# VH-VL binders against Cytochrome c oxidase assembly factor 8 (COA8), part 42

Target 1, 167 residues: Cytochrome c oxidase assembly factor 8 (COA8), of Homo sapiens (Human) (q96il0)
Amino acid sequence: APERGAERRDTAPSGVSRFCPPRKSCHDWIGPPDKYSNLRPVHFYIPENESPLEQKLRKLRQETQEWNQQFWANQNLTFSKEKEEFIHSRLKTKGLGLRTESGQKATLNAEEMADFYKEFLSKNFQKHMYYNRDWYKRNFAITFFMGKVALERIWNKLKQKQKKRSN

## First folded at step 18 (VH-VL)

Design oh8 (from og9 with heavy chain D57E)
Fold by ESMFold2, last read:
Structure oh8 (fold): chain C 167 residues (1-167), chain A 124 residues (1-124), chain B 112 residues (1-112)
Amino acid sequence: as target 1 above (167 residues)
Amino acid sequence: EVQLVQSGAEVKKPGESLKISCKGSGYRFSEYWLGWVRQMPGKGLEWMGDIYPDDSETTYSEKFKVQVTISADKSISTAYLQWSSLKASDTAMYYCARQGWHYDESGPWGFDYWGQGTLVTVSS
Amino acid sequence: DIVMTQTPLSLSVTPGQPASISCRSSQSLLHSDEKTYLHWYLQKPGQSPQLLIYKVSNRFSGVPDRFSGSGSGTDFTLKISRVEAEDVGVYYCSQTEHIPYTFGQGTKVEIK
């Protein structure tokens, strides 16, 4: 699946780029799809009392999101570029122009386009395999740091309780 | 920005019950003790007790332990102070306040942020 | 319970002049971690209290440097180097070393 790590998708009335963050949020939240990658970014909450370990986790999550968005933005660009080149080549071979009588881009029918889709998937499968491997590696690291942060928060709770009861 | 927003003023009769609220925002609500402080008209400040919302552990001033109940719902970042039977002597301003701390132990352990107060008036 | 005693209870100050408020606790506020849990608050007219100084001498965020705190053990002092109109209100000392937490009776500061 190309959108690994995404928790939820939204459609907004004023298009997918309209942004309406929750009031007084102290949690992470998910924004509208990015126009290049089609992925929904996470907007990270920065607590006023953020520890160095919490900061490391947040930065790792931010870097992973950026990596993921860049990958899919590049894949979408490659797909669009190769699709247009395929259409141009097939139209030229058929002796047809690049534009219809109405001035719109000429295209191929669904049966003709099936050859392109098959070739594109085959050409890019290894790239997606490495993406999946790296995605799992990054998510394992994130999960590991989430565990460390959870332990730190338990420790902070215990310290507060001990200080309060030390009287 | 840390904020504590309390419920609005109340006018009650003796013997009635009441539950007032304090909603926290801009910080991890469940990880800070949240206290209640009474200020009777023209008087100073009195600590009533507090709660740790993560597990609802409460501490009460002995003076108030039987008179009020402190509770919290961490899912909506809200703490509560409630009376089962109000008395005229409960007429006062009630504040919620966060007990501050910092991960490196440099924090105040005093009340760093306060709600706007809830005026409770109990009269016949 | 720890009794916190403030002196004076009322203070009238000419603008630009210094002011000093004393707070005495009935027991030591020194914790085993070598920190002293004595704090100062200002309640401006019609407002909630706000933290000024924590743990004797540390200014809270946004508090002007004309406010300073000092003291140890059971005797503490809040100083305002030059009182301004915005400093009017009631000042409280408070301790969070012993349950129940307690406040001083307050010092009303007015501009003369």
Scores: ipSAE 0.646, ipTM 0.863, lowest interface PAE 0.9, mean pLDDT 86
Fold by OpenDDE, fold request of step 22:
Order: C-alpha cells, then sequence, then structure tokens
Structure oh8 (fold): chain C 167 residues (1-167), chain A 124 residues (1-124), chain B 112 residues (1-112)
C-alpha cells in the first residue's frame, strides 16, 4: 500500500511584524497589516506597575491576537490556493489556456467566481462557525477583564486620594 | 524606564512671571501624584505641593499655596509650577518628584523618582 | 506641620565603618492602615535627591543592602553598615503621613 504522502499543509510562517514601538511609549501601538492575515497587530504596552489583573488582560489580548493572526493567515492562504485551483480547473474545462492570446492571465467571469465563493463558504461554513463562537468567547472574556481592570484603576485612584485626604 | 525631565535653568527679575515644566515618561503619568520640592541654596528640601494629573487635583503646602500654581497636562505628560510674580526669595532649585505607589499596597508614598531640578535665579 | 528632627546634622565617617542617622518626628507617622510613612533620601553632591528607604525599612530598587531603616512611631534610624565613598551626600528623612509633607534638616555625611 503506497504511503500516502502527508500533504505538507503549508502553514503560513508566523511573520513577526518587525515593527518596534518607541521604547518610551506608554501606549499600545498598532503595527502595519500582516502580510498573511492582513490584520494589524497591536503591540501592547507593559506598565511599570502592572497589576496581576492587568497582566492577565494583556496576556489574554495577546493570545487572542495571535489566535486571530494565525486563523486568518491560514484562511487567506487556503482561500488563495483554492481560488487559483478553481480558476485553473474551470479554464481547463472550457478548453481555455491560463493565458489569453494577449498574454494576460485568463480570468473567469463574475458568475463563475460567484460559484467559487459560494462553494468556498459552504465548505468552510463549520470552520467559520467555530471561529465566530471562539471569537465571541475570547472577546467577552477580554471585555470582562477590561471592566475589572477599569474598576481596579478607579479603586486604586480612590484609595490613594482617600489616604491623602485623611492626612 | 521612569524619567522626569525638567525645563532648563531660569534667570528672572523680581515681578516677572515664570512657568517651569516637568515631563514624565516611562510610566502612566496620569496615575501618579507629582510633587514639587524646593531647595533653597544650601538649605534642605521643602515640599511645595503636588498634583494628580488625571483630574488635576492639587494639594499645596500652606506656605506655597498663594505663591505658586501647580498644574498638569496629562496629554503631554507634563506638570507645571508657575509663579505670577517672582521674588528674590524664590531663588532656589526646584525638583519635580513622583510619589510612588504599588498596586497591591498603598505604595511607598515617598518620592521614588526625581527630576534633575530646575534652578531658578531671581535677581534685580 | 510635622517637624522632622535629624541627628546628627553632620557625620564624618571612615570608609568601611558603620554610620547611623536618627530622625524624630513631632507626631506619630503611623497611619490607620498600620503603615508608617517615613522615608529616607540621599542627595549626592550636585544631584537630585534619590529615594533610599520607604516606609521605615523598605529599600528602594537599586539601593544597596548596606542601607537599612528601622524605627516606629516617632523615632527612626537609618543605618549604613559599611560606608563607602559613594555614600557621601546629605541624607533626609521625610514624612508623608501628614500634609504638608516635611523633610528633616538633612544630615551631611562626609568621608574622613
Amino acid sequence: as target 1 above (167 residues)
Amino acid sequence: EVQLVQSGAEVKKPGESLKISCKGSGYRFSEYWLGWVRQMPGKGLEWMGDIYPDDSETTYSEKFKVQVTISADKSISTAYLQWSSLKASDTAMYYCARQGWHYDESGPWGFDYWGQGTLVTVSS
Amino acid sequence: DIVMTQTPLSLSVTPGQPASISCRSSQSLLHSDEKTYLHWYLQKPGQSPQLLIYKVSNRFSGVPDRFSGSGSGTDFTLKISRVEAEDVGVYYCSQTEHIPYTFGQGTKVEIK
């Protein structure tokens, strides 16, 4: 039985954006869009006096960002690959070459491409459902921790002011 | 790294107004009290007052309450000390200093980081 | 105002010898949170003050272990176990328990 060659799923290289925010910045920075995911990475600021809750929020945001980057990078690669395969297959079926007589890349019409999109969406429907579910879960968690951090900051402010006023 | 950078030395005449600055960096500027401390030539340290940049709440020493105005612009992480009318007796080194705190306690409540100082000379 | 009284006002120490500076407050610096808001600063010649000890006995970041603070209520002590040449300067105790915040007169430490 011939060993079915494990299709090396070309995983998109995790292109670490070389964007480095200024070292003295006390803000989150948004980097340029990633070449694979097309998502703009956020460089999260780490405060000097980061609370455990703030740290947890930051880590959750980072993990969620990485998760999103990886998902969309892979999805975009898959989409691009399948789109190209679809085009080639359809052109071949039509008896058309990959290039026109003018040397231009042969393209499919809008109706044919609509079929591709429909098929692609149908094929990936479950994947997108799981993604959306997990996206909501992660974002709800982030929002929850954002609220907690906001309350903590308010509390810390009030505590400091109260101490000062009691003097 | 936490840094406080003050404006340069000032030479003024009596009666002139002056505003010196202290720019904070490397920390959440709005969340720390920033104090001003005077040091007269060859003398000790005197706390003048402080400001909480987030809401600009200000506390003064009674000695300085009428003499100076402390303000802050949190958008540029800068605090100010201002005189409307300088006196010769205002000749001193002025330091800005951050009052430190920690998230799990009331913090040190001491001045954990200091500016380099601004020398103000008021002479006729 | 809280008066902070340091003793001595001047100290000449041989390198390697211990030094001790006392600070007395006119009122208790113990807060209702059971913390004592006394701090020690060093101002080296030509420099800005730097925090050495906060809340009586806590060394600030980067402060050598030869520095120690102790005391309670109104009486506090800064100790230097082995004075080094870099320890030259004026030491100040300070309180942040009562407004206005106040400093001691300063203790000038010199090397013999």
Scores: ipSAE 0.792, ipTM 0.919, lowest interface PAE 0.6, mean pLDDT 92
Fold by ESMFold2, fold request of step 22:
Structure oh8 (fold): chain C 167 residues (1-167), chain A 124 residues (1-124), chain B 112 residues (1-112)
Amino acid sequence: as target 1 above (167 residues)
Amino acid sequence: EVQLVQSGAEVKKPGESLKISCKGSGYRFSEYWLGWVRQMPGKGLEWMGDIYPDDSETTYSEKFKVQVTISADKSISTAYLQWSSLKASDTAMYYCARQGWHYDESGPWGFDYWGQGTLVTVSS
Amino acid sequence: DIVMTQTPLSLSVTPGQPASISCRSSQSLLHSDEKTYLHWYLQKPGQSPQLLIYKVSNRFSGVPDRFSGSGSGTDFTLKISRVEAEDVGVYYCSQTEHIPYTFGQGTKVEIK
């Protein structure tokens, strides 16, 4: 079961981290793990000579990244909240306090925590099924446009070579 | 924005070798022909040749073909102009320049961006 | 090699007056795609050349509309409708239709 880097208890904010690539970079950049989703955002390069097809691919990748990060940010918040509620409920049922005699946060053993992980996955099954379907759909579309952009770039190279050779 | 930054001025003696550089930024370096242009003191512009960095295909002006070598390293977005044995007549300003193009064929096919120039002085 | 011939080679202009520079190529610069690969550059004192006009009549980004180009075949003209102090420098025509690419000898434009 994931203990992702979600630390907020309210609605996860949209968007990616504030990392900025170096000025004048002509490459995509991978930023540090996002605070809410614990995923590493890609900061996309915008070419000076960007074709409509390249723009469509870039926007699709950006939208997919935002969609994916929002899903996991929300799941991480829900996971953390429900985990604490489960622990508190189970400790109460056992007649135990929320703190040990040393003042540290009371916990459950690994076997008891397995019940939480099973229950969490069961409750969220439908959401994860739709997420998986949409993830594959989006990645198929991205791969399709990556192929089209690759062919376009080969064609542009050939056109430049032909124009030069016709002299 | 598109920028071409060249290596600094050089003072050399006849017979010495030299390699000057041109680093491109703000565009996909490997997808544009990059040319070298000579300007002798007080004179006009002369195209020396160019390179397509993606595959290192080069084209030379016949005047310069034996005298210089054009190369590129696309991994660092850098092109080079190199002499194995300099002559006093090689004293000049050397520019790199990008041959512009656009995906919709509306682009210039001329030199749309230029480096700041590298002054090469060859004297005893 | 295509010879590019500019006239005049030097031009002194009163500020605010028009200027005109001619460029002739030794053969046609018309490509099979029906575009003409004739360009104009300005080299200001102590600076690199900069593109002004490409493919006869198209102004490059950031170039003021007082600059215009015209011509066809082998005869081309660059016009400056009102010369300003910042327009001082050497103007070159250039062709990229035939290898080797060639430049005109330059036209020095200065203020009287």
Scores: ipSAE 0.661, ipTM 0.873, lowest interface PAE 0.9, mean pLDDT 86
Fold by OpenDDE, look of step 18:
Structure oh8 (fold): chain C 167 residues (1-167), chain A 124 residues (1-124), chain B 112 residues (1-112)
Amino acid sequence: as target 1 above (167 residues)
Amino acid sequence: EVQLVQSGAEVKKPGESLKISCKGSGYRFSEYWLGWVRQMPGKGLEWMGDIYPDDSETTYSEKFKVQVTISADKSISTAYLQWSSLKASDTAMYYCARQGWHYDESGPWGFDYWGQGTLVTVSS
Amino acid sequence: DIVMTQTPLSLSVTPGQPASISCRSSQSLLHSDEKTYLHWYLQKPGQSPQLLIYKVSNRFSGVPDRFSGSGSGTDFTLKISRVEAEDVGVYYCSQTEHIPYTFGQGTKVEIK
């Protein structure tokens, strides 16, 4: 009995970006698109003199990035799976094989696929609404801390310059 | 790691121009004062001046104000020290040095990181 | 200009013995922020200067605990509790309170 190869369910690996920037870089790096999420990961620079506010901002950005990567990786996998299942089910219902006479992968027409997209969007509507809400919340928080960090940097510059000018 | 890397040794004649460089890495180059310090052969340290790379604000020692020009290019994290006309008396080791500061402390402190030095020899 | 005067200018020390270097400024180095902008550097033979102590008594990162700084106003001291062979070099006090920044003459520390 041929051992049915266990289809390794490609669980989207927790997308630790394998992209390692050069060690001497003093700026953020953008990696290639992740194969699951299709999102480009950012490697955030850690400054030598990182303030607590800067650290908090960096962590919020990292957490938000990881959240986005995980969401879209899962969403894309679900979409791909459901799309394939839909195609297979429809072809079967039509009495059509999975391959054409020419050996090509059998496909559905645009109208039939439109039904799939409509159904998929309807089914995932609530999920997308929650995602959008959380996306705005996270980005608002990031923007707020960006403002605080910007003010802190200005203040630090002023302190240095005032000391210099008082001499 | 914070590092300052200076240009190589220079041998020049009196009257020639010279521009030496100091490249900073491992830190936010624009946010630290970068100073130049002269050390004549067998002598002590002399602060020449410094620059704030973000806006190129420059301060000179009165002794060096007319002798040298300090500049910076923050896009490449590099500071410069230049002479329009070298003298034999300009023969020295020149160091770039970062003036350190920390967000938890008041004001800048001493020069916390130094370049390896650039030896300038001016001879006829 | 602020004159920084170091004493002694040379010091020969037996390994394991303590060393002390004095630095005097011609004017107070106390700033309006109540900090004193006096620093100590070591220049080892053939090397660049390195920061040892900043603002009188704060050890810079990686500086051994055998180094200590003290003083106030115009009088400052660098102490080495136990001199090691690696402590050979020229020690400089420096001020960054007044422009131009100035250094002491240097104190050459040698091992006996």
Scores: ipSAE 0.755, ipTM 0.894, lowest interface PAE 0.7, mean pLDDT 92

Design oh8 (from og9 with heavy chain D57E)
Fold by OpenDDE, last read:
Structure oh8 (fold): chain C 167 residues (1-167), chain A 124 residues (1-124), chain B 112 residues (1-112)
Amino acid sequence: as target 1 above (167 residues)
Amino acid sequence: EVQLVQSGAEVKKPGESLKISCKGSGYRFSEYWLGWVRQMPGKGLEWMGDIYPDDSETTYSEKFKVQVTISADKSISTAYLQWSSLKASDTAMYYCARQGWHYDESGPWGFDYWGQGTLVTVSS
Amino acid sequence: DIVMTQTPLSLSVTPGQPASISCRSSQSLLHSDEKTYLHWYLQKPGQSPQLLIYKVSNRFSGVPDRFSGSGSGTDFTLKISRVEAEDVGVYYCSQTEHIPYTFGQGTKVEIK
């Protein structure tokens, strides 16, 4: 029985952003673009007096960020791999080498590359639709919790002021 | 870590104006009352007033209401205590202090964090 | 203004012995939310005041368990179960129930 070689799905390594915000910062920070996803990670501030609702919002934002990072890292890797395979296949069909006489990497023309992009988009159309759907769901949820946290902050402010006015 | 850092010691003459500062860090500066407390040499603590930096709502002790002005700049997390005309009797240590609160509680915890103090000396 | 009266004003304690400081307010510090807004501070020599106890009996973060607060209405007590050398300073009770906020006269604690 031929051992089906387990196709090692080259999962993009979870790039731990080496960016550390200043310890005394009370703000969210944006790191440099991740090398795989090209997305800039956000380092979320954790307040001293973080409410359960604020914590829930922060976790949801973090999970959504990780989800986005993983999706785009994998998509970019897949795209790069398939693009290279396409180029190699087309060059081979044309009887051309992978390098020009000048030693440069052989390239396809814009029309041939347009065919690749069309095929890639068609092949990944359903995946992108699901991503977009889930992206909206996650962002709506985040926005909803942002609204709740905003109301909670207003309420906490009012409580403090009410206590002071009753004195 | 929550920190309040005050401006350095001041030596002034009677009639001069003075503005001292208190910078907050390690917390959401705009969401906490910041108070000023006077301590005269060898005496106890006296609350002067406080400010809510988010909207600059200010409360004064009646004793200090006409003597000082409390202000804040939330953009730089800094509160101020100002005199228009100093008196010899204004010689004291001045502390800024954060009024603590918790989201699960209905009221403040008193002053949970204090600045290092600013010594103001007014002499002829 | 609410007058906060501390007794004694000075206390000399042998290390390892208990200490007790009383604080009386001229009016009730019980708020309509059923909380009592009395606090205790320690000012060590040459330092800023630090919060010890908030709302009568709650220890602030980092405060040793040898410190305890009790009381109700107008009468409050700070207890130190075993006084240590690091407990030297001036203790203040304070109220934040009524404006202006007020402090007691302070109780100086010294080691014998």
Scores: ipSAE 0.793, ipTM 0.921, lowest interface PAE 0.6, mean pLDDT 92
Fold by ESMFold2, fold request of step 22:
Structure oh8 (fold): chain C 167 residues (1-167), chain A 124 residues (1-124), chain B 112 residues (1-112)
Amino acid sequence: as target 1 above (167 residues)
Amino acid sequence: EVQLVQSGAEVKKPGESLKISCKGSGYRFSEYWLGWVRQMPGKGLEWMGDIYPDDSETTYSEKFKVQVTISADKSISTAYLQWSSLKASDTAMYYCARQGWHYDESGPWGFDYWGQGTLVTVSS
Amino acid sequence: DIVMTQTPLSLSVTPGQPASISCRSSQSLLHSDEKTYLHWYLQKPGQSPQLLIYKVSNRFSGVPDRFSGSGSGTDFTLKISRVEAEDVGVYYCSQTEHIPYTFGQGTKVEIK
């Protein structure tokens, strides 16, 4: 949809990469790392004979992946942006240029960069705490539905075997 | 898209062994009975038996029970039909076919998808 | 074993005209779940069989509306409302109620 993409241009894309598994695959497929999040997306197999419970599990896994991809894409972007702003600010305070004599980006020493890392961690503490809570909540739900799907598949096998013997 | 791809045509002599294959794709192979159907030249269809690949449980037609062995390897989504000693009367087209089902019990329980067939010719 | 008997064994039809094939089983194909496990297949020249109708009257995916099935107990019928050139081949009825699964003799449908 074009309208959703235009709303938040400063935020990393909210979707998983466009990797496409083989058309006749009957398995979930793990793609290459996403450009923005550095996380490997899963491309979920949709069975021909997918039950409502299997569909619920698949959608929950898809939603969790999209949420996780978006979080880390945004964090990577924020980290890079604030790091450059920090370096720029400190170089200007020292009266130094943004580029070396060779045209390369100027940087700060390890002690100075340690200040940035401390500030970044403290600023993002609550955000990462909420992320961890939500991550565990989502993974518990996924694990619970995986158990239900496994049981359903055992029942389907037993039903087929019973029908075969009753033929 | 469900697809069953069988091994190629075979020309054999009486007394030789043979193992033909059927590879399933586009569905969860181990969850469906997979049957073998013989068609002798110019004749109709005969069910030989089937296998449930998840646990390799087999069912045979009495006519074929001692003549062939049905097996499967679910790790490569492949089923097999094999003879230890072919006869001229084994000359036929052999099909694999999936027995369809649906989680809500509305499915066919008939053969919804078929392989392309493997022609076996046995002559002295 | 359940014997499946088809009538006629051969049928020559003018394009656009209807065709009807009968199938009789030697025993009832009604299962304890109240469903009847009778199916119809078409084998076109040089091709594998393909499922047309399952459980008496249900059209399989991609099968045109001109194909219909009916019947109960031991007597079943496949009808083609308007035969087309692509409908040429051998039609088989089949049962999956009792082991061994069995097929009818086949009905060869040709265009006049």
Scores: ipSAE 0.653, ipTM 0.868, lowest interface PAE 0.9, mean pLDDT 87
Fold by OpenDDE, fold request of step 22:
Structure oh8 (fold): chain C 167 residues (1-167), chain A 124 residues (1-124), chain B 112 residues (1-112)
Amino acid sequence: as target 1 above (167 residues)
Amino acid sequence: EVQLVQSGAEVKKPGESLKISCKGSGYRFSEYWLGWVRQMPGKGLEWMGDIYPDDSETTYSEKFKVQVTISADKSISTAYLQWSSLKASDTAMYYCARQGWHYDESGPWGFDYWGQGTLVTVSS
Amino acid sequence: DIVMTQTPLSLSVTPGQPASISCRSSQSLLHSDEKTYLHWYLQKPGQSPQLLIYKVSNRFSGVPDRFSGSGSGTDFTLKISRVEAEDVGVYYCSQTEHIPYTFGQGTKVEIK
């Protein structure tokens, strides 16, 4: 049985955005787009008095963000690779070189590229379905915890005010 | 790090109006009571009042209720203490102070963080 | 208004010796939540007040272990096990149980 060469899944490096928000900021910050995923990372603020529920929400948001970053980084890498292979294959079939006479990178027309996009989407349809499913699950969970945190904050506010009014 | 930064020293004449500021940073400004405390020269501490920045609920000491106005702008994490008409007797150091609290605690702490103080001098 | 009475008003202590400051409130500071809202502050010379002890006996973050608070109801004590040069200043007890919040007269601690 031929050893199925472990396809080295070129996993996109987890580009930890080196964006550091200002130390004194009490807000979430949006970093520049990641090089691989093209998603803008959010740097979540950690309050000094973070509740366990707030912490859970923050972690869930972070995990979801990392999941999204990894998915799109890999998808973009795959897309770029397959796109390049497609272009090369089509150019070769046309008897064209990879570069024009002017030294520019040879490109395919919009119709040919449309075929690539259709094929790529078809090939990755199931992957995108699973992504969408999991995306909804994660976002529903986040929304649920956001609601809980909102209620907790209201309760904490009321508790403080009640103490003050009882004086 | 939690920090309260107050406006600079003020020298005023009797009858003038004054508004001093206290800017909070390093914490959720809207979720903490912020108080003002007066300290007359060589004297003790006197609580004047406080504000909850989220909804601007304000509490005053009866002694100061008609003398000063406490306000806040949560958008810029800043609280204010204002006089409409200063008196010589208003000469004092004024501190803003955060009333601390923790989610695990049943009630608020004391004033856990203080501004550097604003010296107000009212002289003819 | 709740009157907070501190004793003594001044204390001169030799470095390394213990110090004790008493604070008495005119009314009970015990709340219905079974917590007592008495706090201790130190104001060092030329500085803002800083929280030492909250709710009778809890040390605030960064406060050395040599500081301890005790008491109940109306009688409270701040103890410094070994006074250091950095402990010089005016100590205030304060209550946040009743409005208006009030402070003691202050106890000036000096080094001999």
Scores: ipSAE 0.795, ipTM 0.920, lowest interface PAE 0.6, mean pLDDT 92
Fold by ESMFold2, look of step 18:
Structure oh8 (fold): chain C 167 residues (1-167), chain A 124 residues (1-124), chain B 112 residues (1-112)
Amino acid sequence: as target 1 above (167 residues)
Amino acid sequence: EVQLVQSGAEVKKPGESLKISCKGSGYRFSEYWLGWVRQMPGKGLEWMGDIYPDDSETTYSEKFKVQVTISADKSISTAYLQWSSLKASDTAMYYCARQGWHYDESGPWGFDYWGQGTLVTVSS
Amino acid sequence: DIVMTQTPLSLSVTPGQPASISCRSSQSLLHSDEKTYLHWYLQKPGQSPQLLIYKVSNRFSGVPDRFSGSGSGTDFTLKISRVEAEDVGVYYCSQTEHIPYTFGQGTKVEIK
């Protein structure tokens, strides 16, 4: 099994560490974009009267968010590193410096940068295919449990109404 | 933490209208019956009626059925008790209280959490 | 309406001594699910009521073991094994089996 502490030493922290929902909230919260993944984390509400099925759904959503945040944090880091390496390599091949005459960071035009985007996609193709497969699997499971929770809540309402009526 | 916070004390004259509120927090407000209980000065507790905020279904004690209206706005987790025309005999402390339940049916079906009360004084 | 009758209406107790409060209903509080919907509340001076015991004998969260409930059908009892100063107030039995829900007239417990 992966060492969870070791898995995080190469990646940026997950979530926005300073955001905190109101104490008495009974709803999920969407925080500001995470600095490293650029994804907006959801801060999940834990109901006072949480059923086992509701807990399973909440945990699955939490785990999926962590998985997604981790993937994109890693990809953003890799993208940034490889982008700069690509630019520096191509500038050197053209005999150009890393800075313009005005001191600004030298860059490539959109057509030249298109080669980087194609290379990056090619290098990471299998990784993104596995990500897409797992994303669909996770979202299907989440949707399935959301349906089960919705039915459970309807049953709980009906049970309360029946009990009230049979007084 | 489950909390019910009621609106402040009211001093009114006979014939005036009044709407008092009860705001729930720390639980799924719409999934619990919320009741109103009257306590006249120096007297015991009287159940007035309740509401299921999800669909606003209400139940009233016959004693209070024509005297008050119970309503709720689930979007702000708030229930209301209102009079169209107050009487001096409406002078009392009014509590809101949550009717407890549990998904596995082990819960109280009694009033497990209460508001702090709203004192209503109706005097000429 | 279900009438809930408490006995005694007033009780003066020496600290550390037991106390017992009786509650009788005019009809059975047993539901078809075989549970009995009789509850006990304490209203301390200047405070809202608080749930002590629900469904005859179940202690609510945070209620000390010195409180216990018993009974069935129409006859119920709340017992306090050792009364403390913080236990003063008015005790109410209540039923949620029949609409309208009703309360006993209250038992005022005070320290001698």
Scores: ipSAE 0.649, ipTM 0.863, lowest interface PAE 1.0, mean pLDDT 87

